# Ledger of designs, part 25: VH-VL binders against q54qk4

Target 1, 195 residues: q54qk4
Amino acid sequence: MNLSEDVLKGIETLSDEKLINDSVFKHIIDTCFLVILKKKTESDLFDNKAVSSVDTIALKQTFSAFIVFILESMKINYDQSSISDLLEEHKLSSSRIDFISNYFKEYRVAIRKHLSVTNFHFPHIIDVNWRLDLFMKSNAVEKLNTPVYLINLTTEQEENVKGKVQFAATLDQLQDLVFKLRDAQKQIERSSIKS
Below, E stands for the ipSAE of ESMFold2; O stands for the ipSAE of OpenDDE; V2 stands for 0.75 times the mean of E and O plus 0.25 times the DockQ between their complexes.

## First folded at step 9 (VH-VL; framework fv_nisevokitug)

Design f05 (at its last look DockQ between E and O 0.25; V2 from the best seeds 0.00; counts 0 for: pae E 5.0 > 2)
Fold by ESMFold2, look of step 9:
Structure f05 (fold): chain C 195 residues (1-195), chain A 120 residues (1-120), chain B 108 residues (1-108)
Amino acid sequence: as target 1 above (195 residues)
Amino acid sequence: QVQLVQSGAEVKKPGSSVKVSCKASGGTFSNYAISWVRQAPGQGLEWMGGIIPIFGTANYAQKFQGRVTITADESTSTAYMELSSLRSEDTAVYYCARGREPSTDYFDYWGQGTLVTVSS
Amino acid sequence: SYELTQPPSVSVAPGQTARITCGANNIGSKSVHWYQQKAGQAPVLVVSYDSDRPSGIPERISGSNSGNTATLTISRVEAGDEADYYCQVWDSSSYYYVFGTGTKVTVL
């Protein structure tokens, strides 16, 4: 799991029982999970008079860090033991780890359903069609009688979901597009090699 | 849905102690604060203290500090309140109560109450 | 020792409006909750967070909180509103729950 230094420090702040006592801790954890589920808003924590004794900056940093932790844990499908091990590594007590673990047990399925990115696929191009129009007039093109290509890209996002992208380009614009696509392809080939 | 069931009425002598139980059902127990609230006959509600079972540390109202002990047993989903050095003024109905969510600051669910009578 | 003061009683004619106050220094900075307790019963939450009504509580019961006073308002009072009413706060500085002294509402 790749968590930034700031996120890890925010998580470690939850271990400071002097700064974040058990009463405040319950509010932070509950609100983090329920904000993701759209059952609460961040104002349910930050405008809550029950936590008004805690430094606002620390509260915001901790809240944001734990939100990121939840989302990253869902993204990589961390199991309960892996979550517990990471929290223990960052000095949370066993009671606080178990408190958090109960939330993951209760809400893991609901959170995953709410996050609609588990099988997201961008549309990919499956066909290209074009026609040349030598006499097409356009107020956006300064030269009359300039060759203009009408490009139609057929896309497919899922096996039975197709779309089209249509645009017009001069020869110069089309050549530039082809150059940029070939350069991008070369960059993708280099970046796909693992070290 | 959530139910809090308390132990039965007690009659006690001054100077003794009483331990009232509160068994929770219909949901997760360990993350929810359980509070104890008493009410003397014809009098108002008085918060005594509370506990979040998984943390095991209780908070007490200043008036009861030193006389009340609040505990919880996660394996049985039961909270306990023990009040020692009983006086006639401790005659009251004792309620356990909790909120709907772990972070609520109010009491949605109340036990049926346990009458403790202190008489000589 | 944070204390919430309520009037001991409020008498109101049917159909009129009862207002029950809950006073404390800077109570407007706290979230105030209200309970109704009928004879022989446990309290029932009727207002949370100053003005929110739990499911099943009629809209004629409402709350407000500002400055040094929170107020529970019962419009179009009915005989069934006759009960004791308590305000309550959570004090984050002391980590205590505090109940008001209670107000007996009598419907004349």
Scores: ipSAE 0.197, ipTM 0.612, lowest interface PAE 5.0, mean pLDDT 83
Fold by OpenDDE, look of step 9:
Structure f05 (fold): chain C 195 residues (1-195), chain A 120 residues (1-120), chain B 108 residues (1-108)
Amino acid sequence: as target 1 above (195 residues)
Amino acid sequence: QVQLVQSGAEVKKPGSSVKVSCKASGGTFSNYAISWVRQAPGQGLEWMGGIIPIFGTANYAQKFQGRVTITADESTSTAYMELSSLRSEDTAVYYCARGREPSTDYFDYWGQGTLVTVSS
Amino acid sequence: SYELTQPPSVSVAPGQTARITCGANNIGSKSVHWYQQKAGQAPVLVVSYDSDRPSGIPERISGSNSGNTATLTISRVEAGDEADYYCQVWDSSSYYYVFGTGTKVTVL
């Protein structure tokens, strides 16, 4: 799973037991899941005396990072072992990993269901195939005399429900697309962190 | 559905200790806080303390600090409450209750209660 | 310590509306929960502030809070509603669960 450096740093912050004690840790994790399920709001994060010991910016960043982590994990249906491995890589203790894993187990179905009816119900790209063609007919009307890439995207919306998206693009167009996608991703992440 | 099943009624003498168990089933155990709440005859509900099993650290009401010990066994999904130096005023029904402190600050499931009678 | 005060008793005729109050300073800013306890039984959650209605709880039962008073409302009261009712909050300053003094609801 490709998470931004900022998100990963936020996750790693959860490993700092001096900064984030167990009470604060639990509160953050619980609040994240409940916010995703629209049972709580971000403001509820600060409705706890325990969080007063944590820098507000750090707390918000950590919160936002973990929200992104949950959402991304759910989108790609990340399995428990992979979740645990990622968290272990970022130095979380076994107890905290287990804590998080248990939350995922408990809320996985509910969150996925919720996401399926919200803005995050888009199919995921699971495979990309491409070839370079020198001559390609565009809608049977015009011949392109420039190299064109034929792109085939395999998508998955639900388990074992695959789709295909096909399009043609020049190298410049592809580069532009990648840039735009990357930029969009960053903006989304930033918005999440700043919120 | 989540169920909390408590151990049976106890009759104790003053100065002795009592240990009540609460076994959880039908859901996850480790991440939920198990609290103990008692109710003296004809009186209201009184929170005693609670534990998050996965962390193993218990919190106690000041009134019971030093006299109550709350523990949990994740392998058996069982929480325990031990109250020492019993006195007649400790005669009550003791309940275990499930919550997710501090974010989930209510108790959604309760045990059936355990009557503890302290008499000479 | 944070204390929740309830009236000792409320009497209501069948079909009428019972209102049980829970008073505390600035309770309107807290999540207030309510429990029903019938004679000889464990308490049952009937109102949770930030969650869906508990399973099996009728729509006749609702909670509200404002200012210094939280209120449990039971509309169209039935004989089966006769019970003790407790309000409850979690005090973030002391890390205590605080219960109200309890209210006995009698259906006339």
Scores: ipSAE 0.332, ipTM 0.696, lowest interface PAE 2.0, mean pLDDT 87
ESMFold2 (binder alone), look of step 9: mean pLDDT 91; pTM 0.934

Design f06 (at its last look DockQ between E and O 0.17; V2 from the best seeds 0.00; counts 0 for: pae E 8.1 > 2, placed apart)
Fold by ESMFold2, look of step 9:
Structure f06 (fold): chain C 195 residues (1-195), chain A 120 residues (1-120), chain B 108 residues (1-108)
Amino acid sequence: as target 1 above (195 residues)
Amino acid sequence: QVQLVQSGAEVKKPGSSVKVSCKASGGTFSNYAISWVRQAPGQGLEWMGGIIPIFGYANYAQKFQGRVTITADESTSTAYMELSSLRSEDTAVYYCARGREPSTDYFDYWGQGTLVTVSS
Amino acid sequence: SYELTQPPSVSVAPGQTARITCGANNIGSKSVHWYQQKAGQAPVLVVSYDSDRPSGIPERISGSNSGNTATLTISRVEAGDEADYYCQVWDSSSDYYVFGTGTKVTVL
């Protein structure tokens, strides 16, 4: 599948058991799947006091990367063995791979149903807000002064049904997202131009 | 809706061991932490330890390290707690418990409890 | 170890308000959960994340958490509120779950 280097790096961060212990790992995976299903928000990841000791930049990068991984896996209908092989290539332990694979088994149908409904009633981005966050701390002894953009999208799917999509990205991740969005826009334009 | 069903009451002599089971039904088992909590007669709740079955290791409260072994069998959706070197002070009701979601920090689902009586 | 201290008992007349405290250093930085346990029964979650009520829990049961004290408040106490009440946190650094010492609520 076509994942950017930043997304793959974020996925590989899930293999670092010193940075992300198993308790934090399960929280990240669970929150990613539930955010896609609109049962949780990104704030649920950061409001959980379990992650207060984790490097915030790594947490945001890993969370965002894994969401992209889930969505791309569903888009191309990646099977369980292909998911496992990719995660093994990126140094995840067999137990962590099996944990993720069980999540795909449990939620695959629900995510497909949600994506199908969304395709009929596309949420429209009606507002964009962002801020630059330069002063993040990690659970390490060293400060991290890496610029991270917090992006807030206000969406509207149905009349008076508003949603919020919030995520964090480095400049490189944001540029990759913009590139992918432009490619997706070109595909939509080609489809809509066919009369 | 998840249900947790524990094994029946036991009477044990000091110095022996007890193994309590907790069978889960009505959902995914392997990804969810199962905790063991005990309560001596007239006393409060005391967390003993827990396991996330798919990771295959348990975390124990310091007080119980060396005496408690927590395991899980994914194929039967059953967690086990074994407490060794029993003393009269270990007379208690032993509960298994878990959250609704893997990321929750609290226990939505509780077993019915297993009374373990340690007497000479 | 992180310990949560509760008063051993409170007595309250029907229709009055019971307040059950849960004390620990900087408990306001933690998410506090509360359980009700009636005699001979397993505990039941009544408040999660300081102030959220699970479905089926009456609005007269509420929670708060700031500084060194979390509080469970039972307004318009009824006889059915007579139970033991426990606070609980999860300590992420040790991956431990810690219960409070428990409070017996007696309805006079």
Scores: ipSAE 0.026, ipTM 0.571, lowest interface PAE 8.1, mean pLDDT 81
Fold by OpenDDE, look of step 9:
Structure f06 (fold): chain C 195 residues (1-195), chain A 120 residues (1-120), chain B 108 residues (1-108)
Amino acid sequence: as target 1 above (195 residues)
Amino acid sequence: QVQLVQSGAEVKKPGSSVKVSCKASGGTFSNYAISWVRQAPGQGLEWMGGIIPIFGYANYAQKFQGRVTITADESTSTAYMELSSLRSEDTAVYYCARGREPSTDYFDYWGQGTLVTVSS
Amino acid sequence: SYELTQPPSVSVAPGQTARITCGANNIGSKSVHWYQQKAGQAPVLVVSYDSDRPSGIPERISGSNSGNTATLTISRVEAGDEADYYCQVWDSSSDYYVFGTGTKVTVL
């Protein structure tokens, strides 16, 4: 799973037991899952005496990071082992990993169901295949004298339900697309942190 | 369905200690906070404290701090409440309780209660 | 400490509506839950503020919050509704679960 450095840092913050004690840890995790399920709002993150000892910015960053982590994990149907491995890599204790894992087990179905009816209906890209063609017909009308990339995206919407998206693009177009995607990702992450 | 089964009634002398158990079945145990609530005869409900088993960390009402110890055994899905220095005023029915969801702030499930009688 | 105050008793005739109040500062901004306790039994959740109606609880029982008062409403009261009722909140300032003083509902 490809998470941004900022998200990973936020997750790693959850390993700091001095900064994030068990009470704060639990509250963050609870709030994240409940916010995703639309049972609570972000403002509820601050409705606990335990968080008074934590820097507000750090708390928000950690919260946002973990939200992204949950959502991404659910989108790609990340298994428990993979979740645990990732969290272990970021130095969370076994108890905290188990705590999080149990939450995933408890809320996985509900979250996936909720996500399926919300704006996250887009299939995931699971594979990319491309080739460079020097002479391609564009829209069956014109021969392009410029090298063009033929891109085949394999997508997955549901488990074992695969789709295919095919398009042609110049190198410049691809670079632009990648830039836009990265920018969009950053904006989403920023919006999550600032909200 | 989650069930909480408590240990049997106790008769204790003043100054002694009592330990009540609460075994959970029918669901997960580790992430759910278990609380202890007591009720003196003819009186209301009083929250004593709670524990999140996976952390082994308990919080207590100020009134009982230093006198109550709440523990949990994940391997047996059992929570315990030990109350020391018993007084006649501690005569009550003691309940264990937990929510349906890990994040709930109310109690969906209750034990059947354990009567603890403190008498000389 | 956060305290919830209830009337000691409420009497109601069968078929009428019983209203039990739970008073506290700004309780309207809190999630208030209600329990029914019949004689010799453990409490039973009858109203959870932020969740669906508990299983087996009739629609005649409902909760509302406003200002400094939460109210449990039992419509079309039956003999079986005779019980003690407790309001309950979780106080974020203390991390305590707080119960109301309790109300005995008597069906005349």
Scores: ipSAE 0.391, ipTM 0.710, lowest interface PAE 1.7, mean pLDDT 88
ESMFold2 (binder alone), look of step 9: mean pLDDT 92; pTM 0.940

## First folded at step 10 (VH-VL; framework fv_nisevokitug)

Design i01 (at its last fold request DockQ between E and O 0.30; V2 from the best seeds 0.00; counts 0 for: pae E 2.1 > 2)
Fold by ESMFold2, look of step 10:
Structure i01 (fold): chain C 195 residues (1-195), chain A 120 residues (1-120), chain B 108 residues (1-108)
Amino acid sequence: as target 1 above (195 residues)
Amino acid sequence: QVQLVQSGAEVKKPGSSVKVSCKASGGTFSNYAISWVRQAPGQGLEWMGEIIPIFGTANYAQKFQGRVTITADESTSTAYMELSSLRSEDTAVYYCARGREPSTDYFDYWGQGTLVTVSS
Amino acid sequence: SYELTQPPSVSVAPGQTARITCGANNIGRKYVHWYQQKAGQAPVLVVSYDSDRPSGIPERISGSNSGNTATLTISRVEAGDEADYYCQVWDSSSDYYVFGTGTKVTVL
């Protein structure tokens, strides 16, 4: 999980029980989860008289930080014990950790569903077939002896929903494609989040 | 399968107090807000206040500020509502209620209600 | 204080449609929840978040919310629909829960 210094400070602000009493804390956590689910708006927190004692800048920073924390936790599928350990490292009390953990437990499935609807869906490549052909044009006076490969990618977007992508490539073009795919794979491996 | 079971009916004199209990079972208690809602005979529903047991702090409707105290005991999974300085207008059925989710603006689970009669 | 106003009563013949209104300024910017209460019983949630039906609530009961009016609609009314109905919101500004004045539905 790659959280910025500002996000981590915002999370740790939730441990300051003098600045963020339990009523304010409840409203921050509640609104963060429900804004993601489109069941509340930011004004449900910022216009609430229960939070009027907190500096508006601090409230915005903490609210934004915790939303990022929720989204990153869902992105990497952080389990309940990992969430609890991180919050403890940032000085939250056991009661506040338990309160947050219950929101994750309750809303994890709903948030995953909401995020998957908004995510771009890429078809998965499940099979590759190819063959070598010689291309001839009927109007040509000389035979073309240049080999080309016909590539057939079988894809699956959803279970039982299959697609097909077909293209032709010379040997040089195929080698370039393979090189670019290897380079892209290496970049994907670097960008993977470690836990 | 959350169930809320309330204490029995009470008859009280004006000026006294009443403490109604609400025992929760069949689910997690400490992280869920418990609300108290009353209904005078032939009248509508009136929200009195709530508590989140793990924090122990309550939020009270303006009308009841200073007369109502809402508490919770995590070890017994029981919430309490105490109403002091009783008047005849406080004759009502008192319900405890909570949501199914930690963040609900509505009440899925209701206790059976406790009739409190204030009569001299 | 935020007040939710309902008509005191609605009379409807069996098989017809009952419409119960819940009025307040800008109620369409809030989520409205609805409860059915039969005599001697605790309230039962029948609509949440304007239009969602809890499990076990028939599709002939529906809700809508726009502008200054939320509406609970009971199509093909049956004798068993005779009850009091309450709307309810959470008012974020006050942090209070507010119930409507209640509507008695009588099936003729």
Scores: ipSAE 0.694, ipTM 0.868, lowest interface PAE 1.7, mean pLDDT 85
Fold by OpenDDE, fold request of step 25:
Structure i01 (fold): chain C 195 residues (1-195), chain A 120 residues (1-120), chain B 108 residues (1-108)
Amino acid sequence: as target 1 above (195 residues)
Amino acid sequence: QVQLVQSGAEVKKPGSSVKVSCKASGGTFSNYAISWVRQAPGQGLEWMGEIIPIFGTANYAQKFQGRVTITADESTSTAYMELSSLRSEDTAVYYCARGREPSTDYFDYWGQGTLVTVSS
Amino acid sequence: SYELTQPPSVSVAPGQTARITCGANNIGRKYVHWYQQKAGQAPVLVVSYDSDRPSGIPERISGSNSGNTATLTISRVEAGDEADYYCQVWDSSSDYYVFGTGTKVTVL
């Protein structure tokens, strides 16, 4: 299976028992499967006292990496032995491998079924368009009769497979969004410099 | 279907210890946390702690820390709860319970309960 | 510590609707579950946070959650619904499972 270096690195992070203790490990893995099964959201990853000991960026990267690993494995119907071998190659302990393997076995049918009807790949934003709507009444905006920016994101999951995400935002909401994105960018930059 | 079968009723003296067992059957055991919940007569449900069998790691409610020990044997699919320094107020029905989903946010399967009576 | 508060008792006539509340700060943001406990029996899950109804649980039992109150609704109440009901959440701050104080439902 061809996984990116980033994904593999994320998987390797799960082998670091000092950084990722058993509680955190379980939480990450549980959350990954539950997100894929549409039982929880990514935000739930951070709603645990145990993860407070882990760097947020590292946690997110590990989470995302493992999601990709699960989805790609399921997509190709990766056999249990191959899954175990891959995890072993990336230095996960036997107990952690067994833990993951058990979940793969238990949820294989369900996840593959979901994959047949839904796409859980993380799309990338490749284009952004916006317009101002002066008369838009949307439940997404708290204030009625306020000018709203209609934003269209063009996303790409695979080469030449494009999607669209549309949302509305007031000026204040948009400013807040930009601020948060800039903050995220700064955090990523900091992490990259320290590594 | 998953079943949790607990050990029988216990009568104990104050200051002694009790160990209750919970055997799981009909499903997976290792990955799912087993919790212990007790209920004093006429009172509500009180969570005591949990264990993840495959890792052997346990988490306890602060109230019981230092006095309760939860263990698990994967080979027999059995969880144990040992409560020491028993007091009269520890008289209760003790339940083992398993979460339905990986995160174990709720308990789908319950044991039948074990009455522990602490009396002089 | 996170605490869930329930009314101690609810009385309802057969065929009517019983509503049991579970109050806590921002409980609307939590996954709330409900258990039924009949006299002398272990608790039984009747409502989970997910859309999947536990097996054997009738559709007349449902849960809702908003703001600071979760509600268990039992419609068309029957004599067999007489039991204690507990709400429950997992508290991420303490890593504890928290049960409500319990509500005794009496069918008149």
Scores: ipSAE 0.513, ipTM 0.778, lowest interface PAE 1.0, mean pLDDT 89
ESMFold2 (binder alone), look of step 10: mean pLDDT 93; pTM 0.948
OpenDDE, look of step 10: ipSAE 0.474; ipTM 0.762
ESMFold2, look of step 11: ipSAE 0.661; ipTM 0.848
ESMFold2 (binder alone), look of step 11: mean pLDDT 93; pTM 0.948
OpenDDE, look of step 11: ipSAE 0.357; ipTM 0.715
ESMFold2, fold request of step 25: ipSAE 0.622, 0.621, 0.600; ipTM 0.838, 0.834, 0.824
ESMFold2 (binder alone), fold request of step 25: mean pLDDT 93, 93, 93; pTM 0.948, 0.945, 0.950
OpenDDE, fold request of step 25: ipSAE 0.424, 0.421; ipTM 0.733, 0.730

Design i02 (at its last look DockQ between E and O 0.47; V2 from the best seeds 0.00; counts 0 for: pae E 8.9 > 2)
Fold by OpenDDE, look of step 10:
Structure i02 (fold): chain C 195 residues (1-195), chain A 120 residues (1-120), chain B 108 residues (1-108)
Amino acid sequence: as target 1 above (195 residues)
Amino acid sequence: QVQLVQSGAEVKKPGSSVKVSCKASGGTFSNYAISWVRQAPGQGLEWMGEIIPIFGTANYAQKFQGRVTITADESTSTAYMELSSLRSEDTAVYYCARGREPSIDYFDYWGQGTLVTVSS
Amino acid sequence: SYELTQPPSVSVAPGQTARITCGANNIGSKSVHWYQQKAGQAPVLVVSYDSDRPSGIPERISGSNSGNTATLTISRVEAGDEADYYCQVWDSSSDYYVFGTGTKVTVL
């Protein structure tokens, strides 16, 4: 199985018992499987005292990486021995390998069933366009008599499968959004350098 | 499908220790946390602690810290709760319980309970 | 510590609706679960946060929560509904499971 370097790094992070203690480890793995099974959301990842000691970006990256690992493994129906071998190669302890393997075994059928009917991949933003819209109704979040812009995001789920996300924003709101995105970018970059 | 079967009733003297067992069957054991919950006569439910068998890591309620020990044997799918320095107020029915799914925050499976009586 | 408060008792006539409250700060933001315990028996899960009704639990039993109060509702109460009921949450701050004080439901 060919996994990206980022995914493999995320898996390796799970081997760091100093950074990721047993409680945090279990919580991450549990949450990954439950998110895939549509029983929890990513926000639930942070709803645990144990994870407070872990860097937020590192936690998110590890979570995302392991989600990909589970999904890809299930997609190709990766056998238990191969899963264990891969995890061993990335220096996970025997107990943690067993923990993960047990869940793979237990939820294999359920997850594969979900995969057959549901897309778990998020679309990518590939284009942005905008126009001024004077006919939009102002709401409590918008400033009165302030120009409102309609923003269209073009997304791509699969090759040649495009979607659109549309939202309205004032100039101030847009600036705030850009600021937040830049902040996120910086945090991600810092995390990438550290890992 | 999952069943939890506990050991039988115990009668103990003050100052002694009691160890109650909980054997799981009908499902996986190692990955799921087993909790112990007690109930004094005519009183409510009180969570004591839990263990993750595969890791051997236990978490205890502060009230019982230092006096309770929860362990697990994966080979026999059995969890244990040992309570030391028993007092009369420790007289209660002790339950083991497990969640249905990973990271579940409720208990779907319960043992039948074990009565522990502490009397002089 | 996080505490859940329930009324000690609720009396209801057959066919009527029983409501059992569970009070705590911001309990509306938590996953609240409910257990039924009949005399001499272990607790039985009757309501989970995800609304997946446990097997064998009638539709007459439902849970809701908002603000500082969670409520277990038992509609068309029957004699068999006489039991103790406990609310329960998991507290992420303490990593403890917390049970309510319990409510004895008597069917008149």
Scores: ipSAE 0.399, ipTM 0.713, lowest interface PAE 1.3, mean pLDDT 89
Fold by ESMFold2, look of step 10:
Structure i02 (fold): chain C 195 residues (1-195), chain A 120 residues (1-120), chain B 108 residues (1-108)
Amino acid sequence: as target 1 above (195 residues)
Amino acid sequence: QVQLVQSGAEVKKPGSSVKVSCKASGGTFSNYAISWVRQAPGQGLEWMGEIIPIFGTANYAQKFQGRVTITADESTSTAYMELSSLRSEDTAVYYCARGREPSIDYFDYWGQGTLVTVSS
Amino acid sequence: SYELTQPPSVSVAPGQTARITCGANNIGSKSVHWYQQKAGQAPVLVVSYDSDRPSGIPERISGSNSGNTATLTISRVEAGDEADYYCQVWDSSSDYYVFGTGTKVTVL
């Protein structure tokens, strides 16, 4: 598993049970899986009274990190024991590890089906816009300036059926996504050349 | 297929309490929120609260805060709802419910309902 | 407090189309779920996420959601469609799970 330092820090934030109580934790995990399954958007993350007590930038960064974690776990077919071991290394409690593991068990097949590469099932990106936003303060001890990109992809799966994919990413997360997309493109090219 | 089986009907006096059980079978219990929804005679559906069994934590609708206690026992896959300080307005059918998927905004599976009658 | 308003009743002849509305400010930004409840029975989910149909629900039952109105549509109505119907959303400004006022569908 090759996750950036920022992604691992975002995952480790889920271990702080006083910052992220169980209701907020469930909401973050639920929203991550449903966004991947295209049943919710990132705006649904903030439409919850439980998350009003959590710093908005920290919430966005944790959410984005866990999205990356899910996608990477699916990409390399990470098994349940490997997922559990990684989460233990990042200080999540056994109950939170079991919660996440159960979500992977329940959703693995559905996510695999949804993410399969076919022209019929993937919306086309027809517009991209983004803005740079700065997180000037993360936590109490010192001010941290980390560029955060707010990215909006406008998609169209069929004529007049438009969708939006909105997410926040640090520069490192965005570069990691670009690298992974390039790598996926190379794998598709290799498959197409071999008869 | 998931099934939710509730305890039987109860008749209670005003000021007492009632505890309704909801036993789940046929699926994973621990990470699914179990909700309690009631329906007074001739009235609509009213959400009371939920519990996530693996965490043991409950959320309550404001109307019931302080009167409702929702618990779960993972070893028996059973959720419980206790309503105290009963009054005639609490006469209703009480349902337990949960979703087909852990990430739920909806309820696929419902118990058969438990009639609680509050009368003197 | 977020409230979902439904008409109290709808009467429809067999073979015709019933439309059940669920009104609220900006309900189009929320995911709407629909339940059917027959007399003496627990509710049954018939539509999730505005328009998704659970397994076993016939294609003649469909949903839509935009603006201030979500709609459950039952085409080619049968006697077995006679029931109460409830819309439901999740809403952070209220008690999370909000049910509509209910609509009794009577098949003539």
Scores: ipSAE 0.011, ipTM 0.578, lowest interface PAE 8.9, mean pLDDT 82
ESMFold2 (binder alone), look of step 10: mean pLDDT 93; pTM 0.949

